# VH-VL binders against StAR-related lipid transfer protein 5 (STARD5): the designs that were tried, part 34

Target 1, 213 residues: StAR-related lipid transfer protein 5 (STARD5), of Bos taurus (Bovine) (a1a4m6)
Amino acid sequence: MDLATAAQVSEAVAEKMLQYRRDKSGWKICREGNGVSVSWRPSVEFPGNLYKGEGIVNGTPEQVWDCVKPLAGTLRAQWDENVNSFEIIESLTDTLLFSRTTTPSAVMKLISPRDFVDLILVRTYEDGTISSNAANVEHPSCPPNPAYVRGFNHPCGCFCEPLPGEPNKTSLVTFFQTDLSGYLPQSVVDSFFPRSMAGFYANLEKAVKKFFG
Key: E = the ipSAE of ESMFold2; O = the ipSAE of OpenDDE; V2 = 0.75 times the mean of E and O plus 0.25 times the DockQ between their complexes.

## First folded at step 17 (VH-VL; framework fv_tocilizumab)

Design c75 (from c58 with heavy chain Y27G; at its last look DockQ between E and O 0.89; V2 from the best seeds 0.84)
Fold by ESMFold2, look of step 17:
Structure c75 (fold): chain C 213 residues (1-213), chain A 122 residues (1-122), chain B 107 residues (1-107)
Amino acid sequence: as target 1 above (213 residues)
Amino acid sequence: QVQLQESGPGLVRPSQTLSLTCTVSGGSISSGYSWSWVRQPPGRGLEWIGYIYYRGSTTYNPSLKSRVTMLRDTSKNQFSLRLSSVTAADTAVYYCARLTVTLYGTVYFDYWGQGSLVTVSS
Amino acid sequence: DIQMTQSPSSLSASVGDRVTITCRASQDISSYLNWYQQKPGKAPKLLIYRASSLESGVPSRFSGSGSGTDFTFTISSLQPEDIATYYCQQTYSTPYTFGQGTKVEIK
């Protein structure tokens, strides 16, 4: 994919992410506790759900970003139990790149390992918010690999937001909209994403303290 | 219901500049698409010329890049093609088309004008 | 530039026949390939995008398959209105290049 085309694709994904962030309607809470809220709504992209996670993390926006950023130098795979590896396949710019992420098996091996190939854009806003914006693409360097089920990310990522008046805290809003592919029982899909999103926040809190505390 | 219509001279002399305009109706050229020109010499295949992104940047076929300029006029909802130093090899039907890019990198041309034949003849 | 080679350049078939057109890319383009139909005197019309996805309003007798470098376009049961030239187009990278076309006629 050339730079001009990737810029158009990633801008469209980033605008979708911003729409999700601004839209306050239609969300149903499915998990709440320990300062973290997970909610969902039907996806308009596929027959599945869009999930939103919301939580305040004790750390500066830069510290939190270093733990979650889908960029070179990220700490993500060191602490996120749902990420076995994160690989940058090709960088078009320092904020626009192709990645491959692998996940472990989950739910007592009911969910076998997946890999995901995404185009990623990192965007910075005037208030200091940094967002990651990702969606599925294909890349010739990442054909389907028989060791993995190829997953499909619909627009997803996060907003790492400064909390006004609290420079050592960060509001992290996450969006997941993932087709895990393959056949899975509905009860498994209904519980997997909210549980893993809540776990993500818990582990992130520990990671920020470990790396920066 | 987007519609595209080419306009411009049907005859251009060698070494002069070919100039065409595409008028868009039923949609805005500022709406997040790219706007493209494609040509087809009589009895031959299709050649992509380039596109102009809705924010104004351009990408041209390298084979034509030194001779091509594309512009847009948002007040008239139009975009244009200029091809300089034409020869008989530039005789073709010229199509304007909307280029759609999806969230997942899919690119296609979904709306086309009817085409305008431009003949380069002495 | 990514070169697209179609085969055959021309074919004749009877109504009801299965028609197959192939397209080969000079490098791996994943599934970023489209198929267009162009009837005489008309602009091209999109039939298939992303190798195998049918554009809305296109009859189900049209299909596409493939990824990487080798792609196939099929008309399962040729109809009289399918007389046209068919083009593949890669859109993995600019310049977006077309195959040379395959002219389909009814014999």
Scores: ipSAE 0.734, ipTM 0.878, lowest interface PAE 0.9, mean pLDDT 92
Fold by OpenDDE, look of step 17:
Structure c75 (fold): chain C 213 residues (1-213), chain A 122 residues (1-122), chain B 107 residues (1-107)
Amino acid sequence: as target 1 above (213 residues)
Amino acid sequence: QVQLQESGPGLVRPSQTLSLTCTVSGGSISSGYSWSWVRQPPGRGLEWIGYIYYRGSTTYNPSLKSRVTMLRDTSKNQFSLRLSSVTAADTAVYYCARLTVTLYGTVYFDYWGQGSLVTVSS
Amino acid sequence: DIQMTQSPSSLSASVGDRVTITCRASQDISSYLNWYQQKPGKAPKLLIYRASSLESGVPSRFSGSGSGTDFTFTISSLQPEDIATYYCQQTYSTPYTFGQGTKVEIK
């Protein structure tokens, strides 16, 4: 996929992410604890759910971003238990790239390892917010691998937002909208994501302390 | 339902500039999508010329880039094609079409005009 | 540029016959391939997108398959109204390119 096409795709994804971020209606809280709130609503992109995580992370926006950013030399694979590997397949620009993410088995091996191929756009906003905007694509350099079930991310990512008056804290809003594919009971899928998201925030907090504390 | 209609002169002299306009109805060209031109010489296949993004940026076929200019007029809900220095090789039916780009990288032309024959002749 | 090669350039079949058209890309384009139908004197009409997805309103006798470099378009049961030229198109990268077309006629 060339830059012209990828730019249009990623722009559409980023717009969708902003819509999710701005839409305050229809969310149902499914998990709360340790300063993190996970909510969900039915996705309009696929027959599944869109999950939203909201929490304050101790760390500057830059520190938090460094832990979650999907760029070269990222720290995420080092702390995110749901990520075995993160590979940049192709970089079109410094903010637009194709990636492959692999995940370990989960839920007592009920969920076999997955891989995801995504187009990711990193966007910075005037207020200091930094966002990742991702959605699944196909890439010739990354065909399906029988060792993994190919999953599909619908528009997903995060917003790292500064907190006025709190320079050492970051408002982190995450959106998960993943079709895990395969033959999985819906109940397993429904229980997996809230737990995973809560774990994501918990592990991120630890990571920030570890790397920047 | 979105509809597209080409308009412009059907005859252009060699070395002159071909100019066509596409009028869009049933949707705004400033609200989304890309708006494209495709041509087809008589009895031949299809050639993509380029598109103008709803935000105004353009992408042209490299084979025609030096001669192609696409503009949009949001007030009239129109977009246009200019092809300079035409020759007999530019004789074709010219189609305007809507180019849809999905969240997942799929691109296709889903709505087309009826086409406008432009003949280059002295 | 990515070259798209269709085969055959033309074919004649009987009503009810299965018709198969192939398209080959000069490089791997994943599934970013579309199929269009163009009837005489008309604009192309989108039939299949993303290699195998049927456009809304298109009869189910039309189908597409393939990925990478080799793609197939099929009419399961040819109808008189299917007389047209069919084109494959890659949209993996610009410039978007079309196959040379396959003219389908009824015997």
Scores: ipSAE 0.906, ipTM 0.946, lowest interface PAE 0.5, mean pLDDT 96
ESMFold2 (binder alone), look of step 17: mean pLDDT 93; pTM 0.952

Design c76 (from c58 with light chain R50K; at its last look DockQ between E and O 0.95; V2 from the best seeds 0.87)
Fold by ESMFold2, look of step 17:
Structure c76 (fold): chain C 213 residues (1-213), chain A 122 residues (1-122), chain B 107 residues (1-107)
Amino acid sequence: as target 1 above (213 residues)
Amino acid sequence: QVQLQESGPGLVRPSQTLSLTCTVSGYSISSGYSWSWVRQPPGRGLEWIGYIYYRGSTTYNPSLKSRVTMLRDTSKNQFSLRLSSVTAADTAVYYCARLTVTLYGTVYFDYWGQGSLVTVSS
Amino acid sequence: DIQMTQSPSSLSASVGDRVTITCRASQDISSYLNWYQQKPGKAPKLLIYKASSLESGVPSRFSGSGSGTDFTFTISSLQPEDIATYYCQQTYSTPYTFGQGTKVEIK
């Protein structure tokens, strides 16, 4: 995929992410506790759900970003239980790249390992917010692999936001709308994402303390 | 519904500049998509020339890049092609077309004009 | 530039025949390939995008398959109105290049 085409794709994905971040209506809370909430609504992109996670993380925005960024030098695979590996397949710029992510089995092996091939854009905003913005694409270096079920991310990512007056805290807003594909019961899929998102925040809190505390 | 229509001179002398305009109705060219030119020499295949993105950036076929300029006039909902220093090899039917780029990297031309034959001759 | 080679360049078949056209890319393009139909005197019309996805309103007798470098376009039962030239096009990378075309005629 050439740079101009990838820029158009990724800008459209980032615009969708910003729309999700700014739209306060239509969200239904499905999990809440320990300062973290997970909400959902029907996806416009596929016959599934869009999930939103919201939480405050004890760490500077830079520290939190280093733990979650989908870029070279990320700490993500060292602490995130849902990321077995993260590989940069091709970089078009320092902030626009193709990645392959693998996940472990989950739910007592009911969900077998997946791989995801995504185009990723990172943006910085005037208020110091940094966002990641991803959606599935194909890449010649990542054909289907029988060891994995190919999953498909619809526009997803996070907003890593400074809190005014609180330099050692970060607001992290996450969005997931993932087609795990395969023959999975809908109830398993619907319980997996809220649980995993809540666990993500708990593990991130520990990771920031481990790496920067 | 979206309609594209080419207009411009059908005859251009060698070494001069070929100029064409595409008028778009049913959609604002500054609101989305990319707006492209494709040409087809008589009895031959298709060659992509380039596009202008709805935000204004351009991408050109490297084989023509040194001679091609694309512009738009959003107030008239038009985009244009200028091809300089033409020769007989530039004789073709010129199509304007809408280029769709999906959130997932799929690209295709879904709406085409009817085409305008431009002949380069003395 | 990615070169697209179609085979055959021309064919004649009877009404009701299965027609197969192949398209080969000079490098791996994943599934980023389209098929267009161009009837005489008309602009091209999109039939298939992303190798196998049928555009809205296109008859189901048209289909596509393949990924990587080798792609196939099939008309399951040729109809008189299918007289046209068919083009594949890669959109993996600019310049977006077309095959040279396959002219389909009825005997």
Scores: ipSAE 0.784, ipTM 0.895, lowest interface PAE 1.0, mean pLDDT 93
Fold by OpenDDE, look of step 17:
Structure c76 (fold): chain C 213 residues (1-213), chain A 122 residues (1-122), chain B 107 residues (1-107)
Amino acid sequence: as target 1 above (213 residues)
Amino acid sequence: QVQLQESGPGLVRPSQTLSLTCTVSGYSISSGYSWSWVRQPPGRGLEWIGYIYYRGSTTYNPSLKSRVTMLRDTSKNQFSLRLSSVTAADTAVYYCARLTVTLYGTVYFDYWGQGSLVTVSS
Amino acid sequence: DIQMTQSPSSLSASVGDRVTITCRASQDISSYLNWYQQKPGKAPKLLIYKASSLESGVPSRFSGSGSGTDFTFTISSLQPEDIATYYCQQTYSTPYTFGQGTKVEIK
């Protein structure tokens, strides 16, 4: 995929992410605890759900971003238990790239390992917010691998937002909208994501402390 | 329903500039999508010329880039093609089409005009 | 530029016959391939996108398959109204390029 096409795709994805971020209606809380709230609503992109995570992470926006950013030298694979590997397949620009993410088996092996191929746009905003905006694509350098079930991310990512007056805290809003594919009971999928998201925030908190504390 | 219609002169002299306009109805060209031109010489295949993004940026076929200019008039819901320094090789049916780019990188032409024959002749 | 090669250039078949057209890309384009139908004097019509997805309103006798460099377009049962030239198109990268076309006729 060339830069011109990827730019259009990623821009559309980023716009969707902003719509999700701005839309305050229709969300149902499914998990709340330890300063993290997980909500969901039916996705309009696929027969599944869109999940939203909201929480404050102790750490500067830069520190938090360094832990979650999908760029070269990322720390994500080191702390995120749901990520085995993160590979940059191709970088079109400093902020636009193709990636492959692999995940371990989950839910007592009910969910076999997945891989995801995504186009990711990193966007910075005037207020200091940094966002990742991702959606699945195909890439010739990363065909399906029998060792993994190919999953599909619909528009997903995060917003790393500064908190006025609190420079050592970051508002982190995450959106998960993933088709895990395969033959999984919906009940398993529905229970997996809220737990996974809560775990994500918990582990991120520990990671920031570990790397920057 | 989205409709596209080409308009412009059917005859252009060599070395002159071919100018065509596509009028879009049923959708605002400033609201989304990319708007493209494709041509087909008589009895031959299809050649993509370029597109103008709904936000105004353009992308052209490198083979024609030096001679192609695409513009839009949002007030008229039109976009246009200009091809300079034409020769007989530029004789073709010219189609305007809507180019759809999905969130997942899929690209296709889903709506087409009827096409307009432009003949380059002295 | 990515070159698209269709085969055959033309074919003649009987009503009800299975028709198969192949398209080969000069490089791996994943599944970013479309198929169009063009009837005489008409604009191309999108039939298949993303190698195998049927466009809305298109009869189910049309199908597409393949990925990477080799793709196949199939008409399961050729109908008289299917007389047309069919084109594959890659949209993996600009410039978007088409195959040379396959002219389908009825015997």
Scores: ipSAE 0.906, ipTM 0.944, lowest interface PAE 0.5, mean pLDDT 96
ESMFold2 (binder alone), look of step 17: mean pLDDT 94; pTM 0.953

Design c77 (from c58 with heavy chain L99I; at its last look DockQ between E and O 0.91; V2 from the best seeds 0.86)
Fold by ESMFold2, look of step 17:
Structure c77 (fold): chain C 213 residues (1-213), chain A 122 residues (1-122), chain B 107 residues (1-107)
Amino acid sequence: as target 1 above (213 residues)
Amino acid sequence: QVQLQESGPGLVRPSQTLSLTCTVSGYSISSGYSWSWVRQPPGRGLEWIGYIYYRGSTTYNPSLKSRVTMLRDTSKNQFSLRLSSVTAADTAVYYCARITVTLYGTVYFDYWGQGSLVTVSS
Amino acid sequence: DIQMTQSPSSLSASVGDRVTITCRASQDISSYLNWYQQKPGKAPKLLIYRASSLESGVPSRFSGSGSGTDFTFTISSLQPEDIATYYCQQTYSTPYTFGQGTKVEIK
């Protein structure tokens, strides 16, 4: 994919993410606890759900970002139980790149390992918010691999937001919109994402303390 | 309902500048998509010339880049092609087309004008 | 530039026949390939995008497949209105390039 086309694609994905972040209507809470809220709504992109996680993480925005960023030097694979590896396939700019992410088996092996190939854009906002914005693409260096089920990410990522007056806390808003592909029972899919998102926040809290505190 | 229509002179002399305009109806060219020119020499295949993105940036075929400019007039909802220093090899039917780029990197040309034949001869 | 080579350059078939056209890319383009139909004296019309996705309003007798470098376009049952030249187009990278075309006639 050439840089001009990738910039157009990733800009459109980032604008979708911003629309999700700003839209307060239509969300149903499916899990709350420990300062984390998970909500969902039907996806307009595929016959599945768009999930939103909201939570405050004890750590500076820089520390939290180092743990979650989909960029070189990320700590993500060291602590996220749903990320076995994160590989940069091709970097077009420091903030626009193609990645391959692999996941372990999950739900007592009901969900076999997946890989995902995404185009990723990182944006920085004037208030200090940093967003990651990702969606599925194909890349010649990442053809289907028999060891994995190829998953499909619809627009997803996070907003890592500073809290004014609270420099050691971060507001992290996450969006997941993933087709795991293959045939899985609907009840397995519907329970997996809210539980995984809640676990993600708990594990992130531990990771920030481990690496920075 | 989106419609594209080419207009401009059908005859251009060698070494002169070929100029064409595409008039778009049913969608504002500054609101989305990319807006492209494609040409087809008589009896031959299609060659992509370039596009102008709705935000204003341009991308050109490297084989023509030194001779091509594209501009737009948003008040008339038009975009244009200028090809300088033409020769007989530039004789072709010229099409304007809309390019859709999806969230997943899919690119396709979904609306085309009817085409305008431009002949380069002395 | 990525070169696109179609085969055959022309063919003649009877109404009802299955017609197959191939397109080969000079490098791996994943599935970033489209197919267009151009009837005599008319502009190209998009039939298939992203190798295998049928454009809205296009008859189901048209289909596409392939990934990487080798792609196939099929008309399952040729109709009289299918007399046209068919073009593949890669959109993996600019410049976007077309195959040389395959002219389909009815015998």
Scores: ipSAE 0.818, ipTM 0.910, lowest interface PAE 0.7, mean pLDDT 93
Fold by OpenDDE, look of step 17:
Structure c77 (fold): chain C 213 residues (1-213), chain A 122 residues (1-122), chain B 107 residues (1-107)
Amino acid sequence: as target 1 above (213 residues)
Amino acid sequence: QVQLQESGPGLVRPSQTLSLTCTVSGYSISSGYSWSWVRQPPGRGLEWIGYIYYRGSTTYNPSLKSRVTMLRDTSKNQFSLRLSSVTAADTAVYYCARITVTLYGTVYFDYWGQGSLVTVSS
Amino acid sequence: DIQMTQSPSSLSASVGDRVTITCRASQDISSYLNWYQQKPGKAPKLLIYRASSLESGVPSRFSGSGSGTDFTFTISSLQPEDIATYYCQQTYSTPYTFGQGTKVEIK
């Protein structure tokens, strides 16, 4: 996929992400604790759910971003339990890239390892917010691998937002919208994501402290 | 429903500039999608010329880039094609079309004009 | 540029016959391939996108398959109204390119 096409695709994904961020209606809280709120609503992109995580992370926006950013030198694979590997398949620009993410088995091996191929756009905003905007694509360099079930991310990512007056804290809003594919009971999928998201924030907090504390 | 219609002169002299306009109805060209031109010489296949993004940026076929200019007039809901220094090889039916780009990288041309024949002759 | 090669260039079949057209890309384009139908004097019409997805309103006798470099377009039961030239198109990267077309006629 060339830059021109990828740019259009990623722009559409980024716009969708902004819509999710701005839309305050229809969300149902499914988990709250330790300063993190997880909510969900039915996805309009696929027959599944869109999950939203909201929480304040102790760390500067730059520190938090360094832990979650899907770019070269990312730390995410080192702390995120749901990530075995993160590979940059192709970089079109410093902010637009194709990636492959692999995940370990989960839920007592009910969920076999998955891999995801995504186009990711990193966007910076005037207010200092940094976002990742991702959605699944096909890439010739990354065909399906029998060792993994190919999953599909619908528009997903995060917003790292500065907090006025609190330079050492970051408002982190995350969106998960993943079709895990395969033969999984919906109940397993529905229970997996809220726990996974809560764990994501907890582990991120620890990671920031570990790497920058 | 979205409709596209080509308009412009059917005859252009060699070395002159071919100019066509596509009028879109049923959708604002500034609201989304990409808007493209494709041509087909008589009895031959299809050649993509380029497109203008709904945000205004353009992408052209490298084979024609030096001669192609695409513009838009949002007030009229039109986009245009200019092809300079034409020769007999530029004789073709010219189509305007809408390009849909999905969130997952799929690109297709889903709405087309009826086409406009442009003949290059002295 | 990515070259698209269709086969055959033309074919003649009887009503009710299964018709198969192939398209080969000069490089791996994943599933980013479309099929169009063009009737004489008309603009191309989108039939299949993303290699195998049927465009809304298109009869189910039309189908597409394939990924990578080799793709197949099929008409399960050829109808008189299917007389047309069919084109494959890659949209993996610009410039978007078409196959040379396959002219389908009825015996």
Scores: ipSAE 0.868, ipTM 0.933, lowest interface PAE 0.6, mean pLDDT 96
ESMFold2 (binder alone), look of step 17: mean pLDDT 95; pTM 0.960

## First folded at step 18 (VH-VL; framework fv_tocilizumab)

Design c78 (from c73 with light chain R50K; at its last look DockQ between E and O 0.95; V2 from the best seeds 0.87)
Fold by OpenDDE, look of step 18:
Structure c78 (fold): chain C 213 residues (1-213), chain A 122 residues (1-122), chain B 107 residues (1-107)
Amino acid sequence: as target 1 above (213 residues)
Amino acid sequence: QVQLQESGPGLVRPSQTLSLTCTVSGYSISSGYSWSWVRQPPGRGLEWIGYIYYRGSTTYNPSLKSRVTMLRDTSKNQFSLRLSSVTAADTAVYYCARLTVTFYGTVYFDYWGQGSLVTVSS
Amino acid sequence: DIQMTQSPSSLSASVGDRVTITCRASQDISSYLNWYQQKPGKAPKLLIYKASSLESGVPSRFSGSGSGTDFTFTISSLQPEDIATYYCQQTYSTPYTFGQGTKVEIK
């Protein structure tokens, strides 16, 4: 995929992410604790759910971003239990790239390892907010691998937002709507994501302390 | 419903500039999508010329880039094609079309004009 | 540029016959391939997108398959109204390019 096409594709993803971020209605809280709230609503993109995570992470926006950023040098694989590897397949620009993410087995091996191929756009806003915007694509250099079940991310990502007057804290809002594919009971999928998202925030908090504390 | 209609001269002299306008109804060209031109020489296949993004940026076929200019008039809900230094090889039916780009990378032309024949002749 | 090659250039079949058209890309384009139908004197009409997805309102007798470099378009039961020229198109990379077309006629 060339730059011209990828630019439009990623812009569509970014616009969708902003819509999710601005939509304050229709969300149902499914998990709340330790300063983190996980909500969901039915996705309009696929027969599944869209999940929203909201939490304040102790650390500067730059520190938090360094832990979560889907770019070269990311620390994600070092602290996120749901990420085995993050590979950049192709970089079109410093903020627009194709990636492959692999995950370990989960839920007592009921969920076999997955891989995800995404187009990712990183966007920086005037107020200092940094967002990642991703959705699944196909890439000739990354065909399906029998060792992994190919999953599919529908528009997803995060907003790393500064807090006025609190330079050592970061508002992190995440959106996920992932088709894990394969033969999984829906009940397993529905219970997995809220726990996974809560765990993501907890582990991120620990990671920031470990790397920057 | 979205409708597109081409308009412009059907005859252009060699070395002159071909000019066409596409009028869109049922949707604002500044609200979304990309707006494209495709041509088809008589009895031949289809050739993509380029598109103008709803935000105003343009992308052209490299084979025609040096001669192609696409503009838009949002007040009239129109976009236009200018092709300079035409020759007989530029004789074709010219279509305007809406280009849809999804966030999964899918791209296609879903709405087309009826087409306008432009003949290059002295 | 990515070249698209269709086969055959033309074919004639009877009503009710299964019709198959192939399209080959000069490089791997994943599933980013569309199929269009163009009737005489009309603009092309989108039938299939993303190699196998049927456009809304298109009869189910039309289908597409394939990925990478080799793609197939199929009419399961040819109807009189299907007389047209069919084109494949890649949208993996600009410039977006079309096959040369396949003219379908009824015997």
Scores: ipSAE 0.915, ipTM 0.953, lowest interface PAE 0.5, mean pLDDT 96
Fold by ESMFold2, look of step 18:
Structure c78 (fold): chain C 213 residues (1-213), chain A 122 residues (1-122), chain B 107 residues (1-107)
Amino acid sequence: as target 1 above (213 residues)
Amino acid sequence: QVQLQESGPGLVRPSQTLSLTCTVSGYSISSGYSWSWVRQPPGRGLEWIGYIYYRGSTTYNPSLKSRVTMLRDTSKNQFSLRLSSVTAADTAVYYCARLTVTFYGTVYFDYWGQGSLVTVSS
Amino acid sequence: DIQMTQSPSSLSASVGDRVTITCRASQDISSYLNWYQQKPGKAPKLLIYKASSLESGVPSRFSGSGSGTDFTFTISSLQPEDIATYYCQQTYSTPYTFGQGTKVEIK
């Protein structure tokens, strides 16, 4: 994919992510506790759900971003139990790249390891917010691998937001729209994402303390 | 209903500039998509010329880049093609088309104008 | 530039026949390939995008397959209204290039 095409694709994803962030209606809470909420709504992109995670993380926006960023030098794979590996396949710019992410088995081995190939764009906003914006693409260097079930990310990512007057805290809003593919019962899928998202925030809190505490 | 319509002179002399305008109805060209020109010499295949992105940037076929300019007039909801220094080889039906780009890297032309034949002849 | 080569350049078939057209890319384009139908005097019409996805309103007798460099377009049962020239197009990278076209006629 050339830079001109990838720029258009990633811009469309980023604009959709902004729409999700701005839309405060239509969300149904499915898990809430310990300062974290997970909510959902039906996806318009595929027969499945769009999930939103919201939580405040004890750490500066820079520290939190270093733990979650889908870029070179990320700490993500060191602490995220749902990320086995993160590989940059091709970098078009410092903030526009193709990645392959692998996941471990999950839910007592009911979910086999997946890999995901995404085009990723990182944006910075005037208020200091940094967002990641990703969706599934194909890449010639990353054909299907029999060791993995190829998953499919619909527009997803996060918004890493400063809190005014609270420099050591960060508001992190996450969006997931993932087709895990394969033949999984819908009940397994529907229980997995809210639990994993809540666990993500707990593990992130620990990671920020470990790396920056 | 999205509709595209080409307009402009049907005859251009060699070495002159070919100019065409595409008028778009049913969608604002500054609100999304890319807006493209594609040409087809009589009895021949299709050649992509370039597009203008809804935010204003342009991308041109390298084979034509030195002679092509695309502009838009958002107040009239129009985008245009200028091709300089034309020869008989530039005789073709010129189509304007909307270029759709998906979240997943897929690109295609979903709405086309009817086409405008431009003949380059002395 | 990515070159797209279609085969055959033309074909004749009877109503009801299965028609197959191939398209080969000069490099790996994953599945980023489209198929268009063009009837005489008309603009091209999108039939298939991303190698195998059928555009809305397109009859199910049309199908596409392939990835990488080799792609196939099929009309399962040729109808009289399918007389047209068919083009493949890669959109993996600019310039977006088309195959030379395949003319389909009724015997």
Scores: ipSAE 0.763, ipTM 0.884, lowest interface PAE 1.0, mean pLDDT 93
ESMFold2 (binder alone), look of step 18: mean pLDDT 94; pTM 0.948

